# Ledger of designs, part 376: VHH binders against q9y6x5

Target 1, 379 residues: q9y6x5
Amino acid sequence: LPPKLLLVSFDGFRADYLKNYEFPHLQNFIKEGVLVEHVKNVFITKTFPNHYSIVTGLYEESHGIVANSMYDAVTKKHFSDSNDKDPFWWNEAVPIWVTNQLQENRSSAAAMWPGTDVPIHDTISSYFMNYNSSVSFEERLNNITMWLNNSNPPVTFATLYWEEPDASGHKYGPEDKENMSRVLKKIDDLIGDLVQRLKMLGLWENLNVIITSDHGMTQCSQDRLINLDSCIDHSYYTLIDLSPVAAILPKINRTEVYNKLKNCSPHMNVYLKEDIPNRFYYQHNDRIQPIILVADEGWTIVLNESSQKLGDHGYDNSLPSMHPFLAAHGPAFHKGYKHSTINIVDIYPMMCHILGLKPHPNNGTFGHTKCLLVDQWCI

## First folded at step 16 (VHH)

Design gc7 (framework vhh_7uia_1)
Fold by ESMFold2-Fast, scan of step 16:
Structure gc7 (fold): chain B 379 residues (1-379), chain A 123 residues (1-123)
Amino acid sequence: as target 1 above (379 residues)
Amino acid sequence: QLQLVETGGGLVKPGGSLRLSCVVSGFTFSSYHMAWVRQAPGKELEWVSSIYGSGGYTYYEDSVKGRFTISTDNAKNTLYLQMSSLKPEDTAVYYCARTEYKYSGEWTPFDLWGQGTQVTVSS
């Protein structure tokens, strides 16, 4: 029978939470599987961009989901709904579930992974749930396991998205040990439930399971605000995205807007699009605005208002606080192996290999994940 | 017609207990996250506690942790806040609120309906 893979994301699961809190269920999973301690994500370190990078193997400038709020200068379209159903935004890449469904007679299933409720290149996930944060992890898991066991054509690729610990990371900040301990214990219990359910249904021994995340979280403060209104009047620009990476569309001369912004705060870098650092791979897309502002870690860009966020992400992808981890278990993976670092774009070609799919051209390097896999040489 | 109606407030002595109820009508409880938010005289709205999703996670601000318990009866579309070991600083109007979490990591603004319920903790 064809290989099967379940890809699970716990949104905003910072890699160093593994060192600072106890995860008995996750540790048991890792003991008989593999752990990648840090995953270097793509810039900007936001939910939609990084979830789409995981399933396409592409940098944001290449797959087109460049932020959670976007404006396309060529078509004049706005991405203003976080659950936007317009295929236009998603059609610059081919995610793995589309490839899975179009190669041989295979199905895909999705519990709320970003993009899975959108027809992309006229192909929608065979089974999916529309995003609703109020739907329990248990209900998402029940649907995924039902579809894995009871589908024709067989579900060979399934995804499961959970919005914690991101929601609590924003609300409390990652340095709130008491509240984060409670949240992370609940997540570990959900991992226990996941493993138990897969064992009960006879899926555990033959299913490949990847547990990962899209980004980390850093502590913010009312003492670390950048008031954009003190730099420039609202009449000079349209704001496409605010914090911690502001996307600025000038209403006047671009150089004039840049000159008003460039020396406004010592805790913010101001870039003309062509001057964005090459290491970000965040330049070659019409949805990247003419001026971007990048706040320093832990600083929040505001419009003459206080911020309610005690934690945030979106910052420089070289920051360890922005990095998630990856754990995996199943017939494709070694047992008890630890690896230091991979790039988030490397996950896609690894998953294609496990499923026997031909990957679309991508920015990942299969060689980076070889040591995780039993069918590969690691010399 | 959307409505959140808070009841159960009153005057209580320090160390006392009260149970607040919020009856939800005009929408499905399981489609939203529910919260208790309070406003002391002359102060800003302060989040107290939330239930995140159906059957769900419960969260508390630090000053009420161990003293307050949030719960739901989904069949009755009713949200509860059981308050114990009440302190004078808990004196406020208590509002039932709803919110949604979006993929973007943003919570929608709280929706408040009705008058709230007054809790006064004094001798």
Scores: ipSAE 0.068, ipTM 0.546, lowest interface PAE 5.4, mean pLDDT 89

Design gc70 (framework vhh_7uia_1)
Fold by ESMFold2-Fast, scan of step 16:
Formats: sequence, C-alpha cells, structure tokens
Structure gc70 (fold): chain B 379 residues (1-379), chain A 123 residues (1-123)
Amino acid sequence: as target 1 above (379 residues)
Amino acid sequence: QLQLVETGGGLVKPGGSLRLSCVVSGFTFSSYHMAWVRQAPGKELEWVSSISGSGGYTYYEDSVKGRFTISTDNAKNTLYLQMSSLKPEDTAVYYCARTEYKYSGEWTAFDLWGQGTQVTVSS
C-alpha cells in the first residue's frame, strides 16, 4: 500500500498556546507521536505566504506569494487575496500536490488549503473544495476521509485547512484568556473528532498525520498605532499593502518617498527594497515593492487612525509570538519525541521523503527534521 | 487623505431593495479585498460580504446568500452592495471596510473603515 499523508493547518495557532492552555486531545496525539515546539516561519508572517511555503519548501521571494495583497510591476496585475483564480500568481513554484500527481500517478485531495482550487502549471488537486468559510470542519473532514478511502488512483497526499484560532486571535487578541480558552478548547475537540474519525474508518494506524499552522499572533492596541498620513501625503504613493508590513509604490522619486518615511516613527523600520535585511529572504521578486515598512511587534500601521484589530501577525519571523508548532503521528514518526525548532521550509522535504517523492529544489534542509522520522539516524 | 464614504442607506419596507455605495480615495481597489460589515442595535459587528480586488471571487454570509450582491467599479473607485428581499433583521448600520485577506479573521482584519450608513427595514 503506498504511504499516505494528511496535512492539517489550524490558522494562527501560536506555539505558546500549548503552554498556557490545556489540550487533552492534542496531548494524546503527541504522546504517541512527535512535537516540534516552535516552527520558524517565513517573512512576512502572513497566511498565504506561509501556507505556500509549507507545501513548496521555498521562501516567499522564490514562490511568488509575497503577501496577501500584491502588485506585479511587470504585468501590472493586482492580487487582493489567495482566491484570485489567475494561475499567474501561483506559477513561480510547484506545490507538493502537483509533484505528487505528476511523479507517481497518485491523487491529491484538498479541503481549502490555499492554492488547491487553482490550476498550477496546468495541474489542479485531483479532489478539492472551493474556499468557503461557512463549510464546517466536519464537512471538510468527511470529504477528505472519503477521498482517502475511495479514490483511484489512490489519494496519497491530503490537506485540511481550518480558519481558527486566527479569526478569534484577530477579534479578541491573544491576551484575552476567557475568549481564547473557549476557542482553543473547541479546536482541541476538533482534533479529538479528527482522530476518532480516522480510527473508525481504519485509517489511523497506516496514515501519517501532521498538525501545524502558518503563524502565531500578537496583541495589538489603540495605544500602538503608526499613522502613515502623519508621515506622507497619499498623493506621493500607491499603497499595495498596509499592516504590519506596508508595501509602498512611489508615484514620485523613490528617494523622496523614502526620506519622508524613514524617520516618521520609532516603531517601524523603513527599507528600500535592496536594503531589506538578507535574513528575511524578502527581496528578489517583482511583487516586492520598492519601499517596505515593517512595524515593531504589536504596532499597527494605520491611515486616519482606523484599526479594529486586537491581534495581528505579519511581523518579524524571529519573534516567538509569530511561531506556530508542528505535531505529527503515524508510521513514519517516532513516538513520544519532542524537538525544539525547525524552519517552516523544512516541512516540504520531510513530506516528500515520507511520500517517496523527489523534491523540487527548495530552501529546506532535510537534516533538520530527520530526528522526527523512524527510518533516519538521529545523533 | 485616505477614506471610505458610504451612501445609499435609508428606510425600506420588508421585501424591498436598496443599493449601498462606498467611494474610496487614495488607494486602488484591485490591491485590496473589500467588505461590507453591519452592526444591528445591541449586537456585535457581523461580516456580510467580501469581494477580491480582481472581482473574480465573492463571499457571502449564509443569511444573505441569494439576496445580496457585492460588486466593484474600479474606474469609479466604488464598491456596491445590492440588497434585495430585505428583512427586518437586516436593519443595521452598514460599514464599508478594507481587509488584507479573505480567509480567517476577515471581519476583524479590517484596517480602514467608513463612517457607516443606516439601513432600516420596517413595515
């Protein structure tokens, strides 16, 4: 029987939630599997960039999904969200479901993972659901498990995306213990439902399951706003993306725009594209704008002091608050093993190894994840 | 100066129709996901509908599907909400909002808001 992998994402699941709240179902999953306590994501620490990095093993400048809102200066196309059905935005990389379908005559299945409802290099996930936030976790799980059991050629790679705890993290902020406790308990119950469903269907013992996330969450406040209108008149630039990483397209000389912005706030860094720190790996793509503003953790860049976010992400990827975790269970994984940290780009080559696929060139390092796997040496 | 200005609210009878408009200045729609969010008296903010900058993808809250239509006119920098078959429970202040993405947190990931326009559905 070919190896099978189910990749599950709970959007915005900050790693330190595991230390501050009780997760009995997730703890039982980890007890017989592995836990990576921190996953260092890619910059910018946003939903679409990081979800695409998980499945390609590439930094954002390499896979081309550089933000949730983008402008391409060469083609003059605009992208305002992940469900733009133009393959142009997604074609700078080959995600694992495409490789899975093309190398071994296998099928892929997807419940709303970003990019899975778009043809990429003329290949769309064999089974997929168009994004719709109103579709329950149970319906997504029912479709995934049906496809894992009842497909020819066999589904060997499946993905499942869920919007929480990100939606509640934005609404309440991660420091709202009462509301976050309720939300996180519900997520733990969904993990229990997932495990129970897989056991009932006879999938549990032979399926590799990864539970992870794309980023964390940090507390925001009306006391921590950066008003961009106090720095520069809107007539000097086009705003491509705002907060916490602003993407600025100058309408006048770039140096003049930079000079108006560079000393505007002690709580943001202003970069000309060529001066963006090398450690971000966020420079070599036409969709990265000529000037990038990076707010300090917990600070929100606003126009006219308008912000309703009590929590946000997108900040520096070295911040622990931006880090998710990774838990995994299945025949490929050790039982009861804890690992400190991996890079989010390392997930892709690990998944290729589990599935027996030849990875496309990528920024991940297989050696970083080998200690999680039973068929590898760990020193 | 960057701002959102809503118009088109008013008093209508149940079963009636209204078209809300939101004019934006200082940024381009095609770079942003735009939304309509409402707040009924004594209730929390409720996300109603969103549209991608390309206009190629729209989302609706379940209670408004088939009754409301969101659209944009990029040449006029204007977002619309066509409301039909209006019900008393649609009574709310309707806000035009800019958001950075369509996925989770959409109704709370808004970074620019209009002042709102009142819609009252009564017989």
Scores: ipSAE 0.006, ipTM 0.340, lowest interface PAE 9.9, mean pLDDT 88

Design gc71 (framework vhh_7uia_1)
Fold by ESMFold2-Fast, scan of step 16:
Structure gc71 (fold): chain B 379 residues (1-379), chain A 123 residues (1-123)
Amino acid sequence: as target 1 above (379 residues)
Amino acid sequence: QLQLVETGGGLVKPGGSLRLSCVVSGFTFSSYHMAWVRQAPGKELEWVSSISGSGGYTYYEDSVKGRFTISTDNAKNTLYLQMSSLKPEDTAVYYCARTEYKYSGEWTGFDLWGQGTQVTVSS
């Protein structure tokens, strides 16, 4: 009876993969649903920040997950994979599963979406899995579909996260058509499995399903390295995050560190925090370091070493290579409709509308997604 | 001095199993992600698997999922890679490495390497 929504993320699914590879199962999903060809993500174009932006509708400076590696200058805390379960890092925003559980006493379910195994504002997803990459897509899907049938209180919002094609994008690079074709065909088969499972359980016709991603991928090369050790000695700064956006915490005067870095490479921009371009919405948070280095697309920042990484992301969010897509199917969505572009922060207020939730203040614009929805006037 | 020492490599037939060990000294696992990286003859370095310092999160390259298992014994400061259903394509020098892994299984660099142990899968 209440509207239900399943949000699925395939990490690192670059939008133009849809144009360059065959996706028969995804195309069948889109034929009876909607496609947004490009989703303009938030800066920096990294996994943790963008996954949290999808479920909060906030820029990174507002929700506080500003990178995959962070330092908070006020509290002197460090964020890493081993410390990602500290609620401190996640408490600057209210993600949709928390809102869902606190409004009208509904349940949420999660298979490994970033943040769902953390109590945020003293609320953890009603059903969740602790992150483990060795758990199959099938096991994640089986748990999600089981939980969607729980009626006490009903699961109305569910999330499902999968690591590919990001891991293979890093390993092979997006220009390796042979290896990427194999990986993307496997993903399309997983989408087929998802649809079939929902149909067999009688969920398909009454469930809203969104398939999206957090970012894209661009080709890297050993010919495109920026060696920070050529610019500045390690004794002058603490490195908080490296590539392609380096977060620099000076051990000496900030201006002196800036002057050592500012002309070191023609292939990176060096910003004092106050000078970070306004269009990035990446300035107003204590976890954003005093100096930020932004590498040009396809360039890798290193510490006197080679990089074996053939693909990467984190770059300028205006780059089409950094953009994911969004596809959706279900009673809330039109059938056979294509839309050009939305902002990743627009997904949150759209999801709140579908679920009948009052959104927390956010950076998204509901009007941008109206054309996707059957109950809205599109102009 | 920081040091990684790998053991457990050898010659094995297709379908066989091997367990690699890496003893670390000079640091504790709780502060670092640890990885196994391999290099096949004439090819680039290939990331295989990573584990968080807590042992709570594990990450695998797609071709080894379901066949390889990474684990740690923090009391022994030892990283393991249990390899099963070995294929000729798994033939490589296997290195243990200290790394900065991301949630998605992405690796962004290695700052400490072992000397490697040879794994050869052939009839």
Scores: ipSAE 0.000, ipTM 0.302, lowest interface PAE 11.4, mean pLDDT 88

Design gc72 (framework vhh_7uia_1)
Fold by ESMFold2-Fast, scan of step 16:
Structure gc72 (fold): chain B 379 residues (1-379), chain A 123 residues (1-123)
Amino acid sequence: as target 1 above (379 residues)
Amino acid sequence: QLQLVETGGGLVKPGGSLRLSCVVSGFTFSSYHMAWVRQAPGKELEWVSSISGSGGYTYYEDSVKGRFTISTDNAKNTLYLQMSSLKPEDTAVYYCARTEYKYSGEWTSFDLWGQGTQVTVSS
């Protein structure tokens, strides 16, 4: 009977939501488990990059999913959230479900975690659902629990992804307490359904469950816009990604494009690729463009237009507003333990330890998560 | 055989109420995110409200919050917009539309549209 792990992501679940709203089901989960109050994610603080960092333990420059929109100058390929199925983009790393299937000869299951419907190194999750935002949380949960209970070889690693509260965070902004309260209560009810389903199926006592997220959310405004068209003509560059981190591919001399952009706005930093701050770990990959623009928190980069987003993410990963949390329960975890902060890349080596897998080389530090685990010494 | 048909528009006095209906054919609307989008005379298309196909999440433009309610009836394959406390500024052609959220929720496009139904708010 090998150890089992279910990894659950609620997209865009800002850590501070736990302090500003009531989560009775999540609090009951934490009471008999562990809570990490802040997870310091990788830069840029976007969905695809951070979801892949969770399952690889790598910075974005190392795993190759460096943004939600990418361009490769050699192959002329484009990546987006609606065009994400080419294995080319995902093959720079080995995610944990691939390692699980190849090292232990066990099965993996996936309900829509980014990358799980793509063959990576010619390996796809044993059981998976193609991404479809219209599929209910209940249907995703039904499939995952069925696969956990009724598979041969056994499913030992399973993932479950849910789009909220990210979609509502973008639409309403995190400061809209009325709408966010309603959305977050619904998420807490889904957590209650998850726990109840696992108990009813006899899985709860022997399954390790991690509930986490990829990033937070910050408030945006029509009063905080940076108009690129006021600083540079479209004929000078190709835009690969826009906001809040713009990826600029120059059509003329790079220094000339840089000089046109560097004084564009007091609320935006302009970097040549080699000048990107080392603390971001966002430099050593061909998919990172020659010039990167980084907007200050709450500022939106636009092309002579308004933005409909009242909330956004992608900002500096040192900002608490960009941080998610991690909660976990199960035989591997202490009960009632609270930890302040880990790095998002630390999740991967911890999960490998729980599953008995040899991790691929990674940027995480197992020592940062050992206090969460019953089989480890906390010093 | 994919179509959206809106009904329920008409003339109404300020402060009045109307219920718009959108009957869908050729697909199950509960499998998609559905929206109401309006176009006022001389203006561009404006998104009004959306409902998710899966979790029952509802979204509203700020000017209609507390006045409009979006809902679905699976048995009738029908999307509704209940409009209350109507204002002259609500005068527009109202369209039913189908959309799909992507992973990040950041981009949505409307891939099927109805013919529209006229709502006029005047005394």
Scores: ipSAE 0.233, ipTM 0.645, lowest interface PAE 4.2, mean pLDDT 90

Design gc73 (framework vhh_7uia_1)
Fold by ESMFold2-Fast, scan of step 16:
Structure gc73 (fold): chain B 379 residues (1-379), chain A 123 residues (1-123)
Amino acid sequence: as target 1 above (379 residues)
Amino acid sequence: QLQLVETGGGLVKPGGSLRLSCVVSGFTFSSYHMAWVRQAPGKELEWVSSISGSGGYTYYEDSVKGRFTISTDNAKNTLYLQMSSLKPEDTAVYYCARTEYKYSGEWTYFDLWGQGTQVTVSS
C-alpha cells in the first residue's frame, strides 16, 4: 500500500520554546522519532509565504506568495485579506497535494492549510475544509483521520493547520512566561490528543507524521515604533503592507519616495527592489514592490498610531527568534535522532521522497534531510 | 464621513428568525473585514461573525454556527446577518463593526462601530 504522510503546522511556534517550556507529549513523540532543532525559514517570515514554501520547496519570489498582503503590478490585483479565494495568487507554483493527486491515483486531505481551499492549476485538495477560525482542533483532527481511513482512492497526503501559538504570541509577546506557558501547555495537550487519536484508529505505526511551523516570534514594545507619517506624506505612495516589512508603491518618482524614507529611522533599512540583499531571495517577482522597508528585530512600523501587538514576526530570516522547529515520527524516520538545522525549502523534497513523488524543480536540497530517513545512508 | 447604520432588530420568539442589515458609507467593503459583535445586558462585547472583504470567507462564534449567516451586497454597501433558530441567550444589542482579521486567527481592531440594534428573544 502507498506510504501516508500527515503534515501538521502550529503557527508561530518559535524553536527555542522547546528549551524554555515543558512539552511531555511532544517529547514522547520525539523520543520515538526525529527532531530538527532549527528550521531556517524564507524571507519574509510571515504565515502565508512560509506555509507555501513548505509545500512547494520554493523561495517566495518563485512561488508568488510574497506576503500576507500583496499587490500585483502587472494585473493590478490586490490581495486585500489573507483569505482571498482567487487562484491567481497561488498559480506560480505546484504544491505537493496537487502533485500527489496528479502523479498517482491518490487523494489529498486538508484541514485549513493555507491554499488548500483554492483550486491551484485547476486542482483542489480531494478533501478540504474552507478556512474558518471557529473550527476547533478536534473537528479538524476528526475530519483528517476520517479521510485517512475512509477514502478511495486512498488519502496519502494530509495537512492540518492550527493558529496557535501565533495568535497568543502576538497578543502577549513571547517573553510573557505566564501566558505563554498556558498556551504552550494547551498545544502540547493537543499533540497528545493527536497521537492518542491516531493510535486508537490503528494509524500510528504506519503513518508518517511531521509537526512543524512556519516562523517564530519576537518581543515588541510601544517604545520601539517607527512612525512613517513623520517621514513621508500619504499622497506620495500607496501602502501595500506595513509591518515589520513595509511594501511601498510610489505614486510619484521612485527616487523621490526613496530619498524621503532612507533616513526615516536608524531602526529600519530602506531598499530599492534591486538593492534587496541577495541572501533574502526576495527580488524576482512582480508582487514585490519598488521600495521595501525592513524593520530591525522588535521594531514596529506604524502610521501615527500605537501598536497593540506585544509580539511579531516577518523580520530577517537569519534571526533565531524567527526560526521554527520540525519533529517527525513514522516508518520513514529514525527513532531518537536529533538534527541541528535544515532550510524550510528542504521539507518539500523530503516529503516527495517519502510519498514516492517526483518533485517539481525546487530550491530545497534532499541531502540536508537524508540523516532523518531510515532508507538513506547518513554520512 | 465614515458611517455604519444597523437596522432589523426587534422582538422574536425562541426558534424564530430575524435579518439584521448594516448600511455602510464612506468606504468600500473589499479592503476590510466586516463583523457583527453583540453585547448582552450586563455582559462584555462578544464577537459573533465576520466576513472577508472578498466575501469568500465567513467566520462564526461556536454558539451561532449553523444558525447565523453573514453576507454582503457590495452594490448596496450593505452587510447582513441572517439569524435563525434564535434562543433567549441571543438577546443583545448587535453592532456592525469594521475590522482587520488575520489568517492566524488574531483580531487586530474594531476601528469603526455602528450605533447598534436591539434583538430580544423571549416567549
Scores: ipSAE 0.007, ipTM 0.271, lowest interface PAE 8.7, mean pLDDT 88

Design gc74 (framework vhh_7uia_1)
Fold by ESMFold2-Fast, scan of step 16:
Parts: C-alpha cells; sequence; structure tokens
Structure gc74 (fold): chain B 379 residues (1-379), chain A 123 residues (1-123)
C-alpha cells in the first residue's frame, strides 16, 4: 500500500539538450507526466555535491559534500571519487533512503547513486550495488526492477544512476552535435527500455518515476585556459581542487597568497572564504578552503599544461548551461503539466511528501513543487 | 597475473592502415574501461581512445576521430585499435591501459599499463 518512487539520474544532462535534440521516448514520458524545464542546482555544480543535495534537500555547506575533491584540515582526511567510502564525509546529513528505512522500517534500493554504497549514520540501502562504471544500464535496471517487484519488506524508494551524457560531454564538449546526438539518442533509447521494463513487470501504473540530473555542461577550449603557475609558485599553497573552482590551502600567510592570485586572470574571481557571495550558500563548512577561485564559464584552470576536456561543469549555478531538467510520471504527478523552474533542493521535500516521510530540516521549499502533484492545489 | 601485452606495431607508409591488439590476462574487459595512449618521440603521453566495458561507449581524441576505431573481443580478452589513413604525426609507442570513469569526469587515471608497441609512419 505505501507509495513507491524510483529516482533516475542521467549525469550531466543539460536542460537545453531538450530543445536541440529529439527525445521521442522522453517526450512520451513527459506527455503523460510533468516536466520542469530548468532545475537550479547548488554551487559548486559538480556531481557529488548535487547528487547529495537532491537526496538531502541541503546546500553543500550544510550536507558537507562541498566538492568532488575535499580536504578536512581538522582530521587531515582527503576525499575524492577514488576515496569516497569514509562515512565521515557523508554523515553531516541524512539522505532520503536512510529516513525511508528508519522512519517506517521500509526498504530502499540503489543502483550506484553517489553515497548509496556508504553506510551513513550506520545505515546503508537495503539493496545496493557497489559503484562500478563498467556495469551496464540494463544490469542496473534489472536489479532495481527485481528489488521493486520482489522485496519483503517492500522497496518504496529506489535510485538509478547513469554516467552519460556527462562522460561524453567532457570528452566531446556539448557543441559537438554529431557525437552528442549519438549519445543523447542512446540515452533516450535507455529511457524507452526503462518504461518498457516497468510496463512488462506491472510496475508502471503504480510507480512514481522521476528522471533528472545533477548539472549541465559548457564548452571548453584550449584558447580559454587560466595558468595558475604563471601567477603563483606551487610552494606557497596546497591545491585541494583545481577546475573550474579551485580550492587553495595556503602554506604561507593567506593574505600573501590572495594578493598573488587576485589579479592573476580577468576570467577568474578570487575569494577569501568569508567573501564568497552569499547567493552561493558556500561558506559555512570547514571543508571549504581559505581561498576559492571561480573560473568564468568555459574557462579551465590549469597548472602549466593543456586540458583535454572539451566540456566541463562546476561553474556559477546561475548559468543556464549548468542547469538540468526534471521529468516525472506516476500516480502522484499531474499529466501533461509543464513548469518553468525549481531549485534542486526542492526535490527532497517533494519526494518526502510522495513517500509519506517527515523530512529532516532542509533548504527546499515544498510550495515550489506542489503544482506538480495531484494531491495539492495549484490555481 | 595482471598483464597487458600489445602487438601489431610496425612500419607503414603514409595513408596506410595498421591494427594494434592488446591481450589481457588476470581480468575481463566487461569489468573495466580500456584505453589506448601514445607517446611520440620527445613528446608527452597523449590519450588516443577509450572504450567502456559494458555500455558500448567509445571516445576519441580529435586528431584521430574518423581514422581510428577502438573495439573489444570480450571472449578473447583482446582490445583492438584499427588505424587508417595513417600520418607521420601518428608515429609513437602505443600503450593499452586500464581505467575507469570517475564521477569527476576523468579518464586519465590509468592503473595498469602494457609495455607498448612501436608504430612508425614514414615513406
Amino acid sequence: as target 1 above (379 residues)
Amino acid sequence: QLQLVETGGGLVKPGGSLRLSCVVSGFTFSSYHMAWVRQAPGKELEWVSSISGSGGYTYYEDSVKGRFTISTDNAKNTLYLQMSSLKPEDTAVYYCARTEYKYSGEWTEFDLWGQGTQVTVSS
């Protein structure tokens, strides 16, 4: 009897792709569901931070996953995508699958959503797959649908993560129409497979499905590089994260490092931590370094070398190129409704409402998403 | 027990074709992403192409796009690089390497390398 929700992420799916490419399967999904055209993500516009914001409803400074590469000066611990399994990094928030399992003793299932293979507050998803980028979408889908159909106690919350179009966005850049067309067509076919599988198993009619993403993608170039080595010797600082948001830990006086960097490039803003713009909600966490460099859209920060990336993300979250979309279908959602914009932190309280869970304190606003829902009034 | 062995290198004339093979032992391709990386005389290592172990995704450096094709034969644990329309600039030692996609979007962290095979393109 409890409502069920499947949350699907296609990493790096820029909202604007929907305007420039054909998605027959996704458009059929939207026709009988809802579309939010732009989702304003959190800063920095990176994979780990935004995936954790979706499932906690918190800004990065509050949930503690403030970048894809982090350093904690108090504990001397390092975080990266090859060193992300220490619960220390994830324990500053309670993701929805933990609340789902603890509040009503329901089951959760996960196919590789960031954080789901880590015990958080001593709780891991009832069913999960360890992260492995080589596992096919079909195998992830087979496991998720098996767990949704055959679990006791029932799986009421499930997540499914896919690395594309992010991987191809980085390799080819979003302006490579030929390669991006091929990749996006394949993703649309995977969405078709998802819907077909759910229909064949009798899950489609009673399952709420959200398809979203964590960020977009912007075009980079060898003509838009910021060489830090031209402005400051690396002996003066430790680099915690590089591009397009550099996290600088000074080895000398912070003001001296700041003065060397502040006029380094017209295409980069340099902030002392306390001067980071309030609109970023990126200040109140020890994992945010004393000096933060923010490159302008399409500019890459390098250390006396070229960059092979033709696309990147992490830029200012006000940029439309950094925004994903959200599409949803199921008994909780209206049919054929289009909404312009929500904040990525708004997804969490909406999902809690759908599942009948009491949300933890969060930065989302339920009112922003209520027009998507059949049990809410929207005049 | 973990080993990559490249073969198929040699001397070819400009405009010619060559196929490189990399035989893998101690693991299977379906569990890993594979890449070809080259080093020209006096130059840095340059990534050439990558293939996903299960998703069927292939990636190419711009200078080789349309000329090179990466593929795998999982039953034979063999990675291939079919090179066509070869140029003198393609002269390099070619390495096969094992990698995985990172959430950071990087393919450049290779954790297992072959010994390399020499490709020389000259008249």
Scores: ipSAE 0.316, ipTM 0.693, lowest interface PAE 4.3, mean pLDDT 91

Design gc75 (framework vhh_7uia_1)
Fold by ESMFold2-Fast, scan of step 16:
Structure gc75 (fold): chain B 379 residues (1-379), chain A 123 residues (1-123)
Amino acid sequence: as target 1 above (379 residues)
Amino acid sequence: QLQLVETGGGLVKPGGSLRLSCVVSGFTFSSYHMAWVRQAPGKELEWVSSISGSGGYTYYEDSVKGRFTISTDNAKNTLYLQMSSLKPEDTAVYYCARTEYKYSGEWTPLDLWGQGTQVTVSS
């Protein structure tokens, strides 16, 4: 029987939540599987970029989803959440569900993972749900499990996306222990429901399940705002993305805009595109703007207004607060194994190995995840 | 079918009070950020107040702070706007609106609107 994999994302699940709250269902999952305590995500630490990096194994400059709001200087196209179905934005990479459908006579299924409702290289996930936040976790799970059991050609790769704890992390901030405790308890119960459903349907013993996330969350404050209007007039630039990484398209000489911004705040770094730190792997794409502003952790960039967010992400990917975790269970994985850290781009080649797919060239290193797998030598 | 139904508007004298209600159906109330917006005759839409789906966060336009209170009853899927010390400039059609969480980690502003309820403040 061909190997099967279900990839589950709980958006904004900061790695250290595992140490600060009780997760009885997740801990039972881990006891019979593997845990990676920290996953180092890609820069910028935002939802669209990191979800696409998980399924392509590529840095953002290589897969082309470089932010949640983008402008392409060559084609003059604008990207926003409402225009995410234009294949142009997604066609710079080949995600794993496309490879799964094209290399093997197999199907893919998706409950709202970013990009799965878009035809990419003329291939859309065999079964998918259009994004709608009102659709319950239970309904998403029901569709995924139905497709895993009742499809021809068989569904071998399935994805499931859930927007919590990110939504509550933004509303309350990660330091609100009372509200975050309630949210995380509900997520743990959903993990329990997931495992129970898979057991009841006879899928549990033969299905590989990965539970992960795209980024973490850090506390923001009205006392930590950077007002761009204090440093530069709107007539000098077009704003492509704002906070915590601002993407600036100059309307005048780039050096003049840079000089107006470079001393704007001690809590913000200002980079010309070619001066963006190499460690970010965030330079070689036409969708990366000529000037990038990077706020320090917990600081919010604003335009002469207050910020309503108590939590945010998008910050430097070296920050532990931006890191998610990865847990996995199934016939491909060891039982009771704990690993410290992997890169988020390493998930793709590992998943290709599990599914027997030839990976497209990618930035991941299979060696980083081999200790998780029963069919590999861990040296 | 998703819908928002506003009630509670009416004619009131300056200094009076009204409570607006918005009954939501077809979606999980606690999963959405809800807002009240208003439109006075011949003017643009103005945001008034917002509340998180969990009820823990509220925000107000400056001219209504201390006079208006937004709240929810999650068991009844109902959003409220308690208005006090009403002024003639509060005269408007008041709309209940929903925001939707997006992949961007942001709440989409005002994606589902109600039919509106008229508030008239005059002597």
Scores: ipSAE 0.007, ipTM 0.280, lowest interface PAE 9.3, mean pLDDT 88

